# Designs tried in a protein design chat: VHH binders against Cytoplasmic dynein intermediate light chain DYN3 (DYN3). Part 21

Target 1, 312 residues: Cytoplasmic dynein intermediate light chain DYN3 (DYN3), of Saccharomyces cerevisiae (q04949)
Amino acid sequence: MDNCNAWDKLLSQNESTINSTETATITAIIYSPSSKTLHQFINICFPEGSNSILDTTLINYATIGWTNDLKENYSVDVYTLIRNTDDALDLLKPFLQEHSSKVRWLILLDWTLNDQKLWLNELSYAFNKIKQLNDDNEFSVWCLNSGEILNLQRHTTVWQSVHIDFILQTLRSFCYFNDSSLFYICEDHTEEKREEAQRLKYQELLKHFCEDRDMKDHIEMVKRSEILIPKGCDSIGLIKTVDERFEPTEVKEQHFLARYMDFIPTIDKIREDRKTTSGIDLDKLYPLEVFKVNIQEELGKMFAKYRENSRI
Below, E stands for the ipSAE of ESMFold2; O stands for the ipSAE of OpenDDE; V2 stands for 0.75 times the mean of E and O plus 0.25 times the DockQ between their complexes.

## First folded at step 5 (VHH; framework vhh_7w1s_2)

Design t5 (from s10f with A32M; at its last look DockQ between E and O 0.03; V2 from the best seeds 0.00; counts 0 for: pae O 9.0 > 2, placed apart)
Fold by ESMFold2, look of step 5:
Structure t5 (fold): chain B 312 residues (1-312), chain A 116 residues (1-116)
Amino acid sequence: as target 1 above (312 residues)
Amino acid sequence: QLQLVESGGGLVQAGGSMRLSCAASGTFFDYMMGWHRQAPGKQRELVAKITSGSTAYDDSVKGRFTISRDNTKNTVYLQMNSLKVEDTAVYYCAARYWGSKDYDYWGQGTQVTVSS
């Protein structure tokens, strides 16, 4: 009858309205090799304006809201951290010890920093340290500026396709055995319309990753500058299709790390923006107390922002 | 599959110099290249190795031997100076694929004899 149908309609409408006001909370941590890399990543993958509240020379914290393509609202607590020493991740310990839910880790690499020789060691350290600090982690590795691959091959006689493939197989193997996603970010700046379309694509990729949504439609394993491999989508067999001689299981061994560092070419010195921004010569290790930034002051700023953002 | 051919061995008096060459049948960018030697009655030992990023030497030859490469000629060299009688051995060129230990290649060897 009409009365029965009217009830059903009102209940459906009210339930839709209630669902439209729900906000889910996500914790994400961005671990970047430099302020420049961090700035680029946020500009590409996060909502417009996020750089003004997340950029840093050391550590920052802010809450960023977004609405996904299903019209669901999310509140994302984002920590940003710049690598300055091997112990930089310890700055997050106070926040992680009080946290019980899943943390999404966005570990950044940057093809333009000329530091590819260091990547495996830095990833190994970071993943090991993170697992010591927190139990419930969702890992991802984001390689920015992967269009630089072509530049390295064109402008040097030292970078060859075998080196590019070796890095790819190494990163895929590392991520496979550590249950991590691997994403290459390749910007095309030749046309504004295409640039905006790719920015929207990478924003949706980030949102799907953070929201634990299916990413099978985003998989790209063939185009070397545009690799997109969500956790669980790779295999030893798929990795070996790049070069069958490569043995993925050796990637975790110390002898492989030495071989990796010996094999990867170094054409130029590591770029100054990484060295200068972090206050560390990346060819040499310095004690933690040699910071260029007052760490207590930066932590105070982060604590103040955290307290304000955590209030209802 | 990579083929390696050594050359440059022979007789030399102690204190002298000699240069060994190892010609590869193709490009070796993805291999670690090295020289090994085997003296009579001894096990084969690594003398020197070279990659795209580094060199390393056995302590017994450090400062006297130099490994180098020419990627355009697909050739690895071992320059041996201040030779001693105990350097007498068969010298072998070897290549190992960087991604696995399953792809090792060896030359046939070249004799080096140092007379007093």
Scores: ipSAE 0.049, ipTM 0.545, lowest interface PAE 6.1, mean pLDDT 79
Fold by OpenDDE, look of step 5:
Structure t5 (fold): chain B 312 residues (1-312), chain A 116 residues (1-116)
Amino acid sequence: as target 1 above (312 residues)
Amino acid sequence: QLQLVESGGGLVQAGGSMRLSCAASGTFFDYMMGWHRQAPGKQRELVAKITSGSTAYDDSVKGRFTISRDNTKNTVYLQMNSLKVEDTAVYYCAARYWGSKDYDYWGQGTQVTVSS
């Protein structure tokens, strides 16, 4: 069955459109564990007025218009993909093979999904797969709902500070060795003004990431829940200040993955935790089975949306 | 801003034990905590540090001193056993942010005097 990937059609039809846009176009891909996570990310980080309506469950398309420091308008084509299967990235394979410009990757993690034990494996897989598909990439990891860290610690006996530190050091080490940015997104809902300020901060962060700007001024490592580490801003010495249980270089070792998975609490342990009070959805599992959608249909929808947006 | 207040200290005979406490004005679980000391005519030196689960000690105090923390009480402790005259110093509690290379907050210090 000639998997004539909807992408082939998209590419064939839009070859002329991609070449005709007088405006510099940036391509970004958001790889999200869930639709909810994706929506939250868009709501926080996308500027107002962006065409960010998610019409599909598995694959979506959006556009962002920005003005750079030179007062030049440019557009960002944003493709979103839900991480429902190991083969999800293969859906983008035809597109990425033909795409000649640098792709900005946003890999989302979510502290509310209780899938932390799988994060290292998922990141390793995604990064390796993406590098195989396209060799011109900029990577960033975005951890949504980092405020949940405090809730986990306060309301469960399973999650301890040592686990949080271990995860953070793992992610920092992973991102460091893969030349990736690491961002924790923590929403402060205590005050409207604070919330707005945070949103603006994250929107600026997204813009600068898409522009591939130097982001050294955005570095922040204050709390477990507030971490901003742009590419090139971390070091092995800094990472070791978090937890001395392992060396950052150990993340490259084959056995470390097993160690990581064994050390991080499981959902089952959380469920058994009698002190687990209010608000944690214990049924939030890695959403591998959540999306029973026809992939071809979803690609078709994405294509339709792309065409619609290209006419504007 | 995190305020640190040391307590304990005083005069103790060689071979004795003493426990120092450092109370923080706010939540300090996001900080690495350390005890430093400064003897007369000497530079301030790190004695012990503690993250969320790891501890480290200067070689001069290994096996004798124990650093611990209680996040529920926002307090860090230094248990000092088998004290020596050379342990006489002003002891300082300090806190540093994650990722920071330097300690950001310091206590006023508490005097520990070990007599022969």
Scores: ipSAE 0.010, ipTM 0.254, lowest interface PAE 9.0, mean pLDDT 79
ESMFold2 (binder alone), look of step 5: mean pLDDT 85; pTM 0.863

## First folded at step 6 (VHH; framework vhh_7w1s_2)

Design u1 (from s10f with G99L; at its last look DockQ between E and O 0.32; V2 from the best seeds 0.00; counts 0 for: pae O 5.4 > 2)
Fold by ESMFold2, look of step 13:
Structure u1 (fold): chain B 312 residues (1-312), chain A 116 residues (1-116)
Amino acid sequence: as target 1 above (312 residues)
Amino acid sequence: QLQLVESGGGLVQAGGSMRLSCAASGTFFDYAMGWHRQAPGKQRELVAKITSGSTAYDDSVKGRFTISRDNTKNTVYLQMNSLKVEDTAVYYCAARYWLSKDYDYWGQGTQVTVSS
């Protein structure tokens, strides 16, 4: 107790308040880009009241229980982590060293953060880091607020179907080669009954993922804001049906990362397109300066490497 | 097949400014658009590039030239300031499909002549 780490401190401050009847125990880790994204995800996908237990600014832990449609009781040990530092995943190292069980990873992305240019690099880093930290992983990628796709296309000239399709084919290829599920979360808040039905659907999807159950009744590969692709349900051929010119096997290569970053629009480009920036809430988008710095640094590295190769 | 037409070239004194325009026959959302130039007796070189997500410049023009686009007019611009005699060249607008390694579509070119 005198030599506790961050996990020991969190465990001592958080206790289970969920139903005491347990038949199976599951370990899940939610890796979120922000506290807001995390809070929204838990509100949509987890049982009522889970946010009061899992609310955090950086790291949290709680045990959450549920009963599935087969009347089976589960006890889920949930850890939450906010991507608040360059090495946030290293905070999990002491916990993962002491636990050898399978970990279900819920890796969150958020369409409203306007950081899509960074998604491939961040996913590549996270998956590689997680595999170094733990041997037995089940991966899923959850893209929240995918309804923003329609808003971006409707209110700008910089976001077009080709960009949405490119991101989709990239994410599908990444998940395919990393044995990960890919889920888009799209909420419609205009009607209470429809909103509740959507939440029940996503809660069922989460339960099936955590319980290693069949998810084939949840597949959606056509509606671009509502994509649901469980692990094992995609293929190179299916990915190419969106655009045959896309080559899924290239997604792992460094030159593809440069093309990905080069093609994806930024908030700075939305502002430069003055004729179509009206009608979009720029306050909801990620700060411009973060994108400018990262983009310029990566392009500078690429040009330097190219010039050196050309002179040699 | 994308067709490109340049305009705006001509004669300008050193230290002056000029704006080139490149009109495309269709939308270019899935293309990298570039301005290239070829000086007399020299090889054609990329001067500036713009995509939906980035811009880039050759070191010889960085800080003096600005590339921009107007997606509603299907037009790419090159604003050229602080012009030097060494900037004298035929300027070409070119397009590269995002999956391609090379620029595949070229305009006919517009002459820019910077006089001392």
Scores: ipSAE 0.283, ipTM 0.695, lowest interface PAE 3.8, mean pLDDT 79
Fold by OpenDDE, look of step 13:
Structure u1 (fold): chain B 312 residues (1-312), chain A 116 residues (1-116)
Amino acid sequence: as target 1 above (312 residues)
Amino acid sequence: QLQLVESGGGLVQAGGSMRLSCAASGTFFDYAMGWHRQAPGKQRELVAKITSGSTAYDDSVKGRFTISRDNTKNTVYLQMNSLKVEDTAVYYCAARYWLSKDYDYWGQGTQVTVSS
């Protein structure tokens, strides 16, 4: 059973697509925390049918073509990588060493995962590692399921607005100083038409990013869940509008990471407040849904307790 | 300005337990909280700290002391178990903005005396 390493598979897939001569081929690499996240991202941001081409395996390759609004044909070589180990990026090392053109990086975060505490460290590591592997990069950070932010605040006792704001400012600052775009993807499932419109928006965003187009018209900074900040469109002053006490320059400091990690809630604390959930393996990453508290039930319990105490 | 008021101190025998409380005025959620102590003739030292996501302890109290916070009551607690004579000190509640490196707000302190 030929242990064809993920790289060999990737190479074999690339050889089959090289014959299309004339269109400037853009190289994009998606670095995802999970297969599910990747799948969702592809579904939202890529043209319909792309999921059939891009498998959610550890490493995958596909060529995607489109025509832009100027009727120019683009072809994008898309590589996908799932972050399952700290050394996952090393799998791309042979490719990156041979690659002479600019690589567009799409680094994914997911609000449905319980790894927010690790985001800054993960991003820092990824960016640094990538810079070591390749000299010509364009970076973007995509936060999926940003709509979940509201749910975290509403359905957990641990997550507060201050945490969300802090994460937002941290990510903005990080992206600002690393010349990276930052995009929050918030899906609106309330109406089909709205959902479609949103998908088109994100698809356009992706295309523009890949094409290195001016994205100033796509800037959104008002809603916590809907942040679109292309490279070069942020400032220290703008970042500080969320909380003026936040100092963006501190994100560059070595001690900031520790502060970040200390401030962001841990899963363990969420559980301690829930005395009753006996069966959750604390060493496993669970979707945030697992930590949702039925507020009504809790209020009911509190009320019941209050009634019992008032009868004494 | 955040005002901090400690309570719960007093005299306790070695091996005993004591719980300190610190009530904070205002929005205390934005602050990391810490308990410091100062023994006679010694420098003030951090005993325990609590942020939104973590707790930390000095090695001398690790396993014996527990810091906790109740954001609904704007109160931080220090549960002290297995107290030793060496734990005798004035205990201070302190707060720092979570982005700050130093503690900016201090209580008046509460005396804890552990008698052999």
Scores: ipSAE 0.018, ipTM 0.348, lowest interface PAE 5.4, mean pLDDT 81
ESMFold2, look of step 6: ipSAE 0.250; ipTM 0.671
ESMFold2 (binder alone), look of step 6: mean pLDDT 85; pTM 0.864
OpenDDE, look of step 6: ipSAE 0.000; ipTM 0.201
ESMFold2 (binder alone), look of step 13: mean pLDDT 85; pTM 0.862

Design u2 (from s10f with G99F; at its last look DockQ between E and O 0.03; V2 from the best seeds 0.00; counts 0 for: pae E 6.3 > 2, placed apart)
Fold by ESMFold2, look of step 6:
Structure u2 (fold): chain B 312 residues (1-312), chain A 116 residues (1-116)
Amino acid sequence: as target 1 above (312 residues)
Amino acid sequence: QLQLVESGGGLVQAGGSMRLSCAASGTFFDYAMGWHRQAPGKQRELVAKITSGSTAYDDSVKGRFTISRDNTKNTVYLQMNSLKVEDTAVYYCAARYWFSKDYDYWGQGTQVTVSS
């Protein structure tokens, strides 16, 4: 009797171990300010070959597979969306109405677009809209090209450390109160070994975020261009260490947005030559005639096409 | 603590122009800077403000007054054109740290008198 119980327990454990090699499915949505930002993000943070599947159209879909360092297999359904209007998130409504699992949101910002003045308003809109469209969300904010911080401080007279710190404290506070991760992505191209190590680090960070794994080993709160703060790892006290006069709870207040926009300088007004390099005219890349036809039918065709053609 | 000293006031005829200067004792990247005025028997009122990202003006001076700053000289300016007798007041330079709702630092003021 006792011997029978011991065998049953052992066999159950062995079956569970074998079944742990099965593929798990993840849904991720990347919300990008531009096609260029999206392309760069995928090149840096996704496994090799992902860009050939996730092209730079207004909305796109692909399935990407990977195996993590624990030898667990994942199938990631990746949706990409370019913000060309404030209504862009509504394009996802039909998908989100039918979706039943957690959605991982990768909301991109880009230091080279010279739109930092707009970031808080755009994040507030996006988070509120997403929460209206879907109940089960995992949020993250990814600030690409954070190496531009050094260039802004070195090559302009209007960007100072106080502005960089204010943006950081604002983003940290926003993410803290909205239960979101915050990641700055910085590429250093001066040394090949360092560049490759950075890309491997960011790919591991992406996998851990998508897999709901503990990311405490990835925390970086000191190096201004390399900030990595997983959700749940920040605090009001830690945010205030950057500048004690900053009050994180004010970020939620309606009048804070106006003060944020007033304080953040813009290069476009003072040094306009940076504006042209940072922008992409999405109207040229995605003609409005496409948006004037039955957009739901066209998106259905795009989803069907990319499900047939896409997997890594 | 930031110290502010106004200069450039005096007597001008109506229709004339005048430039006020406000020298700060240190850098003011952290501050919203403003010009306020107080006419005899009136309450102090905001005339113009300047931040890193914007300027704003009271309706009574729009198109006539221009606020500007020189961050390298730690100085804020108020260019006043097409002056009216009603612009007669003591003009104060004020600063508030951008986190604050109220102006915390004030100069001693400079008299502007517009005669007809």
Scores: ipSAE 0.064, ipTM 0.582, lowest interface PAE 5.8, mean pLDDT 78
Fold by OpenDDE, look of step 9:
Structure u2 (fold): chain B 312 residues (1-312), chain A 116 residues (1-116)
Amino acid sequence: as target 1 above (312 residues)
Amino acid sequence: QLQLVESGGGLVQAGGSMRLSCAASGTFFDYAMGWHRQAPGKQRELVAKITSGSTAYDDSVKGRFTISRDNTKNTVYLQMNSLKVEDTAVYYCAARYWFSKDYDYWGQGTQVTVSS
């Protein structure tokens, strides 16, 4: 019994409308662990004035207008999805089939969430699932709130440098073997001018990623919290500079996944730690969000928004 | 820019011990650290390095020298035991970005002289 997903039902009801819809030149999909993370990403990386309002809980649609180097205007269709269930990615299958161009995937991670232990598994799942849905993809991993790394290290005894470095090497290895970019986003709130400069930097990075441009000039490896590694800019040798004992090739192995999960601490351990200094607000570390949504309703809202934007 | 300042060094007899310190002015957490030395008429060579806890040593000093770091003090140390005359050199503290193969910041160096 081919469990027609809610999207298939929606498509069947609106087949005539879908066929008349102009496809954007570029399609981007943002896969986020939480709504909060997604909002933050949009606020930082989207250009000002963009139609980036999130109206749905699970799935959203937006458009970005940019100008290329030839002064030609183009639009990007942006679909956003909150990681709620394993089946969430399947909801995007019909959208992927409607586009002939390479899909740009943005997979978000957030250092303020208590899910670091699950990152490798989640990334592996997402990448594999996406490859099954569409064969023509460009991947990027964006770690938001990387400034939290320093807070974790300074204010907890549970989070140590070894954990942070291990995660970094793991993510780098994963991205290296999957031909993906890795970006750490760190907001500097010390000065307004610096904040603005950083936003512009990240906006430019997003634009270049969407355009599938060579981003070798954007490589930054200065701080643990400020890392930009575009696709093709990493190597096994560079990854091993942090800890030479780390073997990047093992990241593909199941035994490594188990090791990763066991090694990475959780907020619960922090709470149990009597030496936790008053300097860390544990409430700022959020658990994974689990919410119940009406998928049909969410798809309907997204579809309505898509239609509205396509008329403009 | 990260500034590095070495301290310690001086004259010591063969078989003796000495501890070098290097204080960093910036965010110490973001740098791998190393000690280099340059003897008269010789090229500068890496003696010891430390990352987030991993250490490595040149074969010539293995078992005698220990590199350590204190992130709370922004300081890297080199404990030198069983010193030999051939250990006489200017010792330099150096810092590198985590993903760089080359050291980007250097101290002014401190003279270590081991007498027979």
Scores: ipSAE 0.386, ipTM 0.738, lowest interface PAE 1.3, mean pLDDT 84
ESMFold2 (binder alone), look of step 6: mean pLDDT 85; pTM 0.864
OpenDDE, look of step 6: ipSAE 0.320; ipTM 0.690
ESMFold2, look of step 9: ipSAE 0.031; ipTM 0.552
ESMFold2 (binder alone), look of step 9: mean pLDDT 85; pTM 0.865

Design u3 (from s10f with W98Y G99W; at its last look DockQ between E and O 0.01; V2 from the best seeds 0.00; counts 0 for: pae O 10.0 > 2, placed apart)
Fold by ESMFold2, look of step 6:
Structure u3 (fold): chain B 312 residues (1-312), chain A 116 residues (1-116)
Amino acid sequence: as target 1 above (312 residues)
Amino acid sequence: QLQLVESGGGLVQAGGSMRLSCAASGTFFDYAMGWHRQAPGKQRELVAKITSGSTAYDDSVKGRFTISRDNTKNTVYLQMNSLKVEDTAVYYCAARYYWSKDYDYWGQGTQVTVSS
């Protein structure tokens, strides 16, 4: 009786103390194919001023705070990583092995890089690697510059609606089976007021994702350049409404990757455009010793900040 | 449902050239198209494949055969150069959806005979 009462009192005190004294802390990692893609993503989806905090370097870290529409305070530790080698994610291994709380992954794709042929392979590698490196993940895939879909169809004879639909059904299936959100980000610059409303929409989407909130009000499954599908809101049946002949369950099969890559149009421009926008040569492996020095310094800065802020 | 009709086969001397055509009853943007052949006493084998993103060839015909398509005519072609007696076979046009693992649509075949 007296033991039961003391126990209940201690539990009540702990709950009250936690609720009254601490800002909720979130860890997010943005994995981007290029510095330009990363810069655009931050400018569109993060609070104003975030670009000056998150310099576009190979690895970067910043703490970004916000208060949501429920007047709750959040402190978001944002790590950014640019893919410059096949093993870029391994550079986070020491940090991730020490980190025991949930990590929110924002994995970026970019319609303007003309690398859609590589997307399924890159996603498969990244998701498998992340799951090997970290136990508690919340995944999302963000396809930037999806307005390019219209340009590809209008200004090439190579891109057809069937290709756009196939990519969409593949990405939706991949995300569905990997328990991930899928977001297409399409900027409309025709009116300043509409552009601002669009940014506020994407900022709220980002906050809801990071805060593990309900995103049902943000669902868009019909407008092909503006797809917004939060985790848990898709289904095999819904995916098949795009084209019934597509079988979502086959996306995980080893041979599907070859069929995906065979189907997606190849243009000579893929390598040149990605080199121009990312600042790296996709065919050339950069010497590891050069990058090891810079990467070790940046990781050291992140670990120093991390431990100063009392994070595991 | 997609229907495939081959034409262009016949007799040709070794070292010669021949062009096979495969007319489809509708558009085939969402299909991988292939030419297969079956020589006497052998099983059917893929010779050449064309998709929106790539072409591929069996090693025995690389550099000699070229697959192409004309989407406005709904037609796939196989240009066969430097023909050898070993290329003698019935040639079949086939199609599969890009996400399917099996070729589901086949033509009736056209005979190619290469004489010494």
Scores: ipSAE 0.024, ipTM 0.546, lowest interface PAE 7.5, mean pLDDT 78
Fold by OpenDDE, look of step 6:
Parts: structure tokens; sequence; C-alpha cells
Structure u3 (fold): chain B 312 residues (1-312), chain A 116 residues (1-116)
């Protein structure tokens, strides 16, 4: 009785459900800083009718499908990963090693979190790690709650326009040089119709990204909180329009990360007091020890949950 | 923004036990949690840390203190056994993103006094 590993079983079952029509199966991975961020992203960007199972687990699975304007059927296997450990991406090693098709990566950032200072480091780490695990990737960066930028500037003396601009330029430059799309997700709750229109727009972006379509017509740079820059649609000249003093190539420099981290403020007033805090460095934890989990078992669990929820 | 509220502090005799609780306003599954303490005239120090189940302790409290978390209740705990007078301090609950070395959110603190 050939002990087909849980992963093989999952793959085989997914293939069988994609019966008769030439449906291209796409694999996407969402890498999110938080469960809340992930949930919000799914609510906004997933096509209507999509079934997503989000629990308090590190890895989740969902499927989405649609027919595009060319009458092509698409099915996407979506895996979600929460960045709650330094080595979270290592959990995907077995999967990525066996995966032969191009993986669509969605890296999420969230303006409501106090981690802006760490964004460049996080992105750099993620991109590099992913490339080491798999060479065939399509990247996109999605910034959730971009509307929060206005609130940050209004309610704090800490955040200035220069900081926001610097972040924007940095992210644009990073994405530009890494052939990644960059999308700011800003929800408009002023009118229901507008909100719906925005949702549809973002859903289309997701679909087009998954389809690896040319999205040149979707480029928008209206304001700091509304930026849509698909892969291949930006230029060094456009990046400089935000601040002429910024050189996009600087992001490639070895010391730029330190500069970025030093320049970007934190909302936490308590950090000023940290200069006085002496503590034992307890942060040398091996996150993977927490997840001494057989990836095959985890995938099996996800599959089981998916099936249970699909029956409802 | 994550709000943290500590409880369970007070007066206890040396050799006694005490359990601290920290309730988060939202799901803290995404955060590493830590207990810090600040004794009079001393700097604040990290006492115990918990990530997604992994724990670490300062040497001064190893074997006596246990940090745990309940994600369903959005609560982190510090079980303190065999308390010493030297454990007297204000204890703070804190949360951080996993990729951050610095704690981003702090409670107001709870006083723990161990009497001889």
Amino acid sequence: as target 1 above (312 residues)
Amino acid sequence: QLQLVESGGGLVQAGGSMRLSCAASGTFFDYAMGWHRQAPGKQRELVAKITSGSTAYDDSVKGRFTISRDNTKNTVYLQMNSLKVEDTAVYYCAARYYWSKDYDYWGQGTQVTVSS
C-alpha cells in the first residue's frame, strides 16, 4: 500500500477536481505579517465566492477560480503563511523543492502595524530566501491599509511626509530592481458603491497577477496612499519624482538597509526608554524548534480541514 | 495597535507562588510575548520570552518561572514559583513582531512584592 504522502494525496485530489476543461492550475503563496492582515487581504482581493479557511495556524490553504475575458479558466491553489517565526519560509522547503511550476508570491505589508522600519529587511530576507528555495517565481508586494498613512501623519508628530516618501521610494526601488509588482491597498468606506468598485479593482489586479498578464494599463500613482505599479511599469525617473534627492540605485548598496532603519521612525514612545533597558538577549531562538512539524502532516491537516469546510 | 493589561500581582511571602496574566486586546498569535521586570533602582530586564511555543528564560528565574500562552484567550501567563525577595519588581507584559528584537507594545505593569 504505497504510503502516498499527504502532499501527494493533496495534489492528486486537486488535480481530479480540475476535471474536463483545460484549466491552468496556478500556485500562489501569500506571505503575511499577521493573521489579521491576511484576513483583510482575502476579504478585499479574493474573488467573490472563494472559500478560504483561515485558522490560527501557520499555514493555510485555499482555492480560487475564475474565467477571464478571454474565456480561459483559471484555478489557483493558494497557500498562506504567517510571518510569526524567522524560519517560517523553511517550512515550505519540501513543497518548493517538489514544485515544478512557477510560484506566484504575494508578500503583504500593513500600514497599521508598527513595523515599517523593518519592511526593507523583511522584504530583502523574503525575496532572497524564496529565490534560494525556488528559482521560478513571480513576485508582488501588497501594502494593506495604505489609508492609515494619513492617520499617521495627522495624529503623530513622529511621522512626517519625508518618512512616507522615503518608504515609498524605497519600496518602489526595491520592487523595480527585483521585478516585483507593488500595490497599495486603500479602502474607501465613504460610499458603498465606491468601496465595491475598489474591491473589484483589486480583485482584478490579483487575477491579472496570477495570470501573469501585462498590466501596463493598471498603473496608478494618484497619491501616496494609492499606488499601483505592476511589474515592468515603473522607471528610475518616475521613482525620482517623489523626491529628487533619492537615488533608486541606493537600495542596492550594502549600507542602505542600516540607513533605512535609522531613518524610519517608530510610533512606540517607549523605544526612547529602551536606551536604558539592559536585558539578556533571549531572542536567539530557533523558531523551527517550535514547528518541529512534519510538513507532510501539516499539509494533510490542511487538506482535511479544507474538505470539511467545503462540505459546508 | 495592541493593548496589553497585566493582572495577578501583589504581595507574597518568600517561597510562595504567584501567577501573572496579560490580556491582549486582540489576537496576539502573530506576536512574540515577553515578561520584563524592573526592580527599584535597576534597569528593566527581560525575564521570560515565548514565541509560537518556544520559551526562553533569564538564568535568574530558570526552573522557577514558567511562561505560557493561550491564543484562544489572547492571554500570556507567568507562573512564578519559589519566589525570592530579589524577584520584587514591577512586571511588564510586552509584545513584539517576530522579526523585531525590540518589543513594540507594553502593558502598564503590575507590582510584585516578595516579603521575607
Scores: ipSAE 0.008, ipTM 0.225, lowest interface PAE 10.0, mean pLDDT 80
ESMFold2 (binder alone), look of step 6: mean pLDDT 85; pTM 0.866

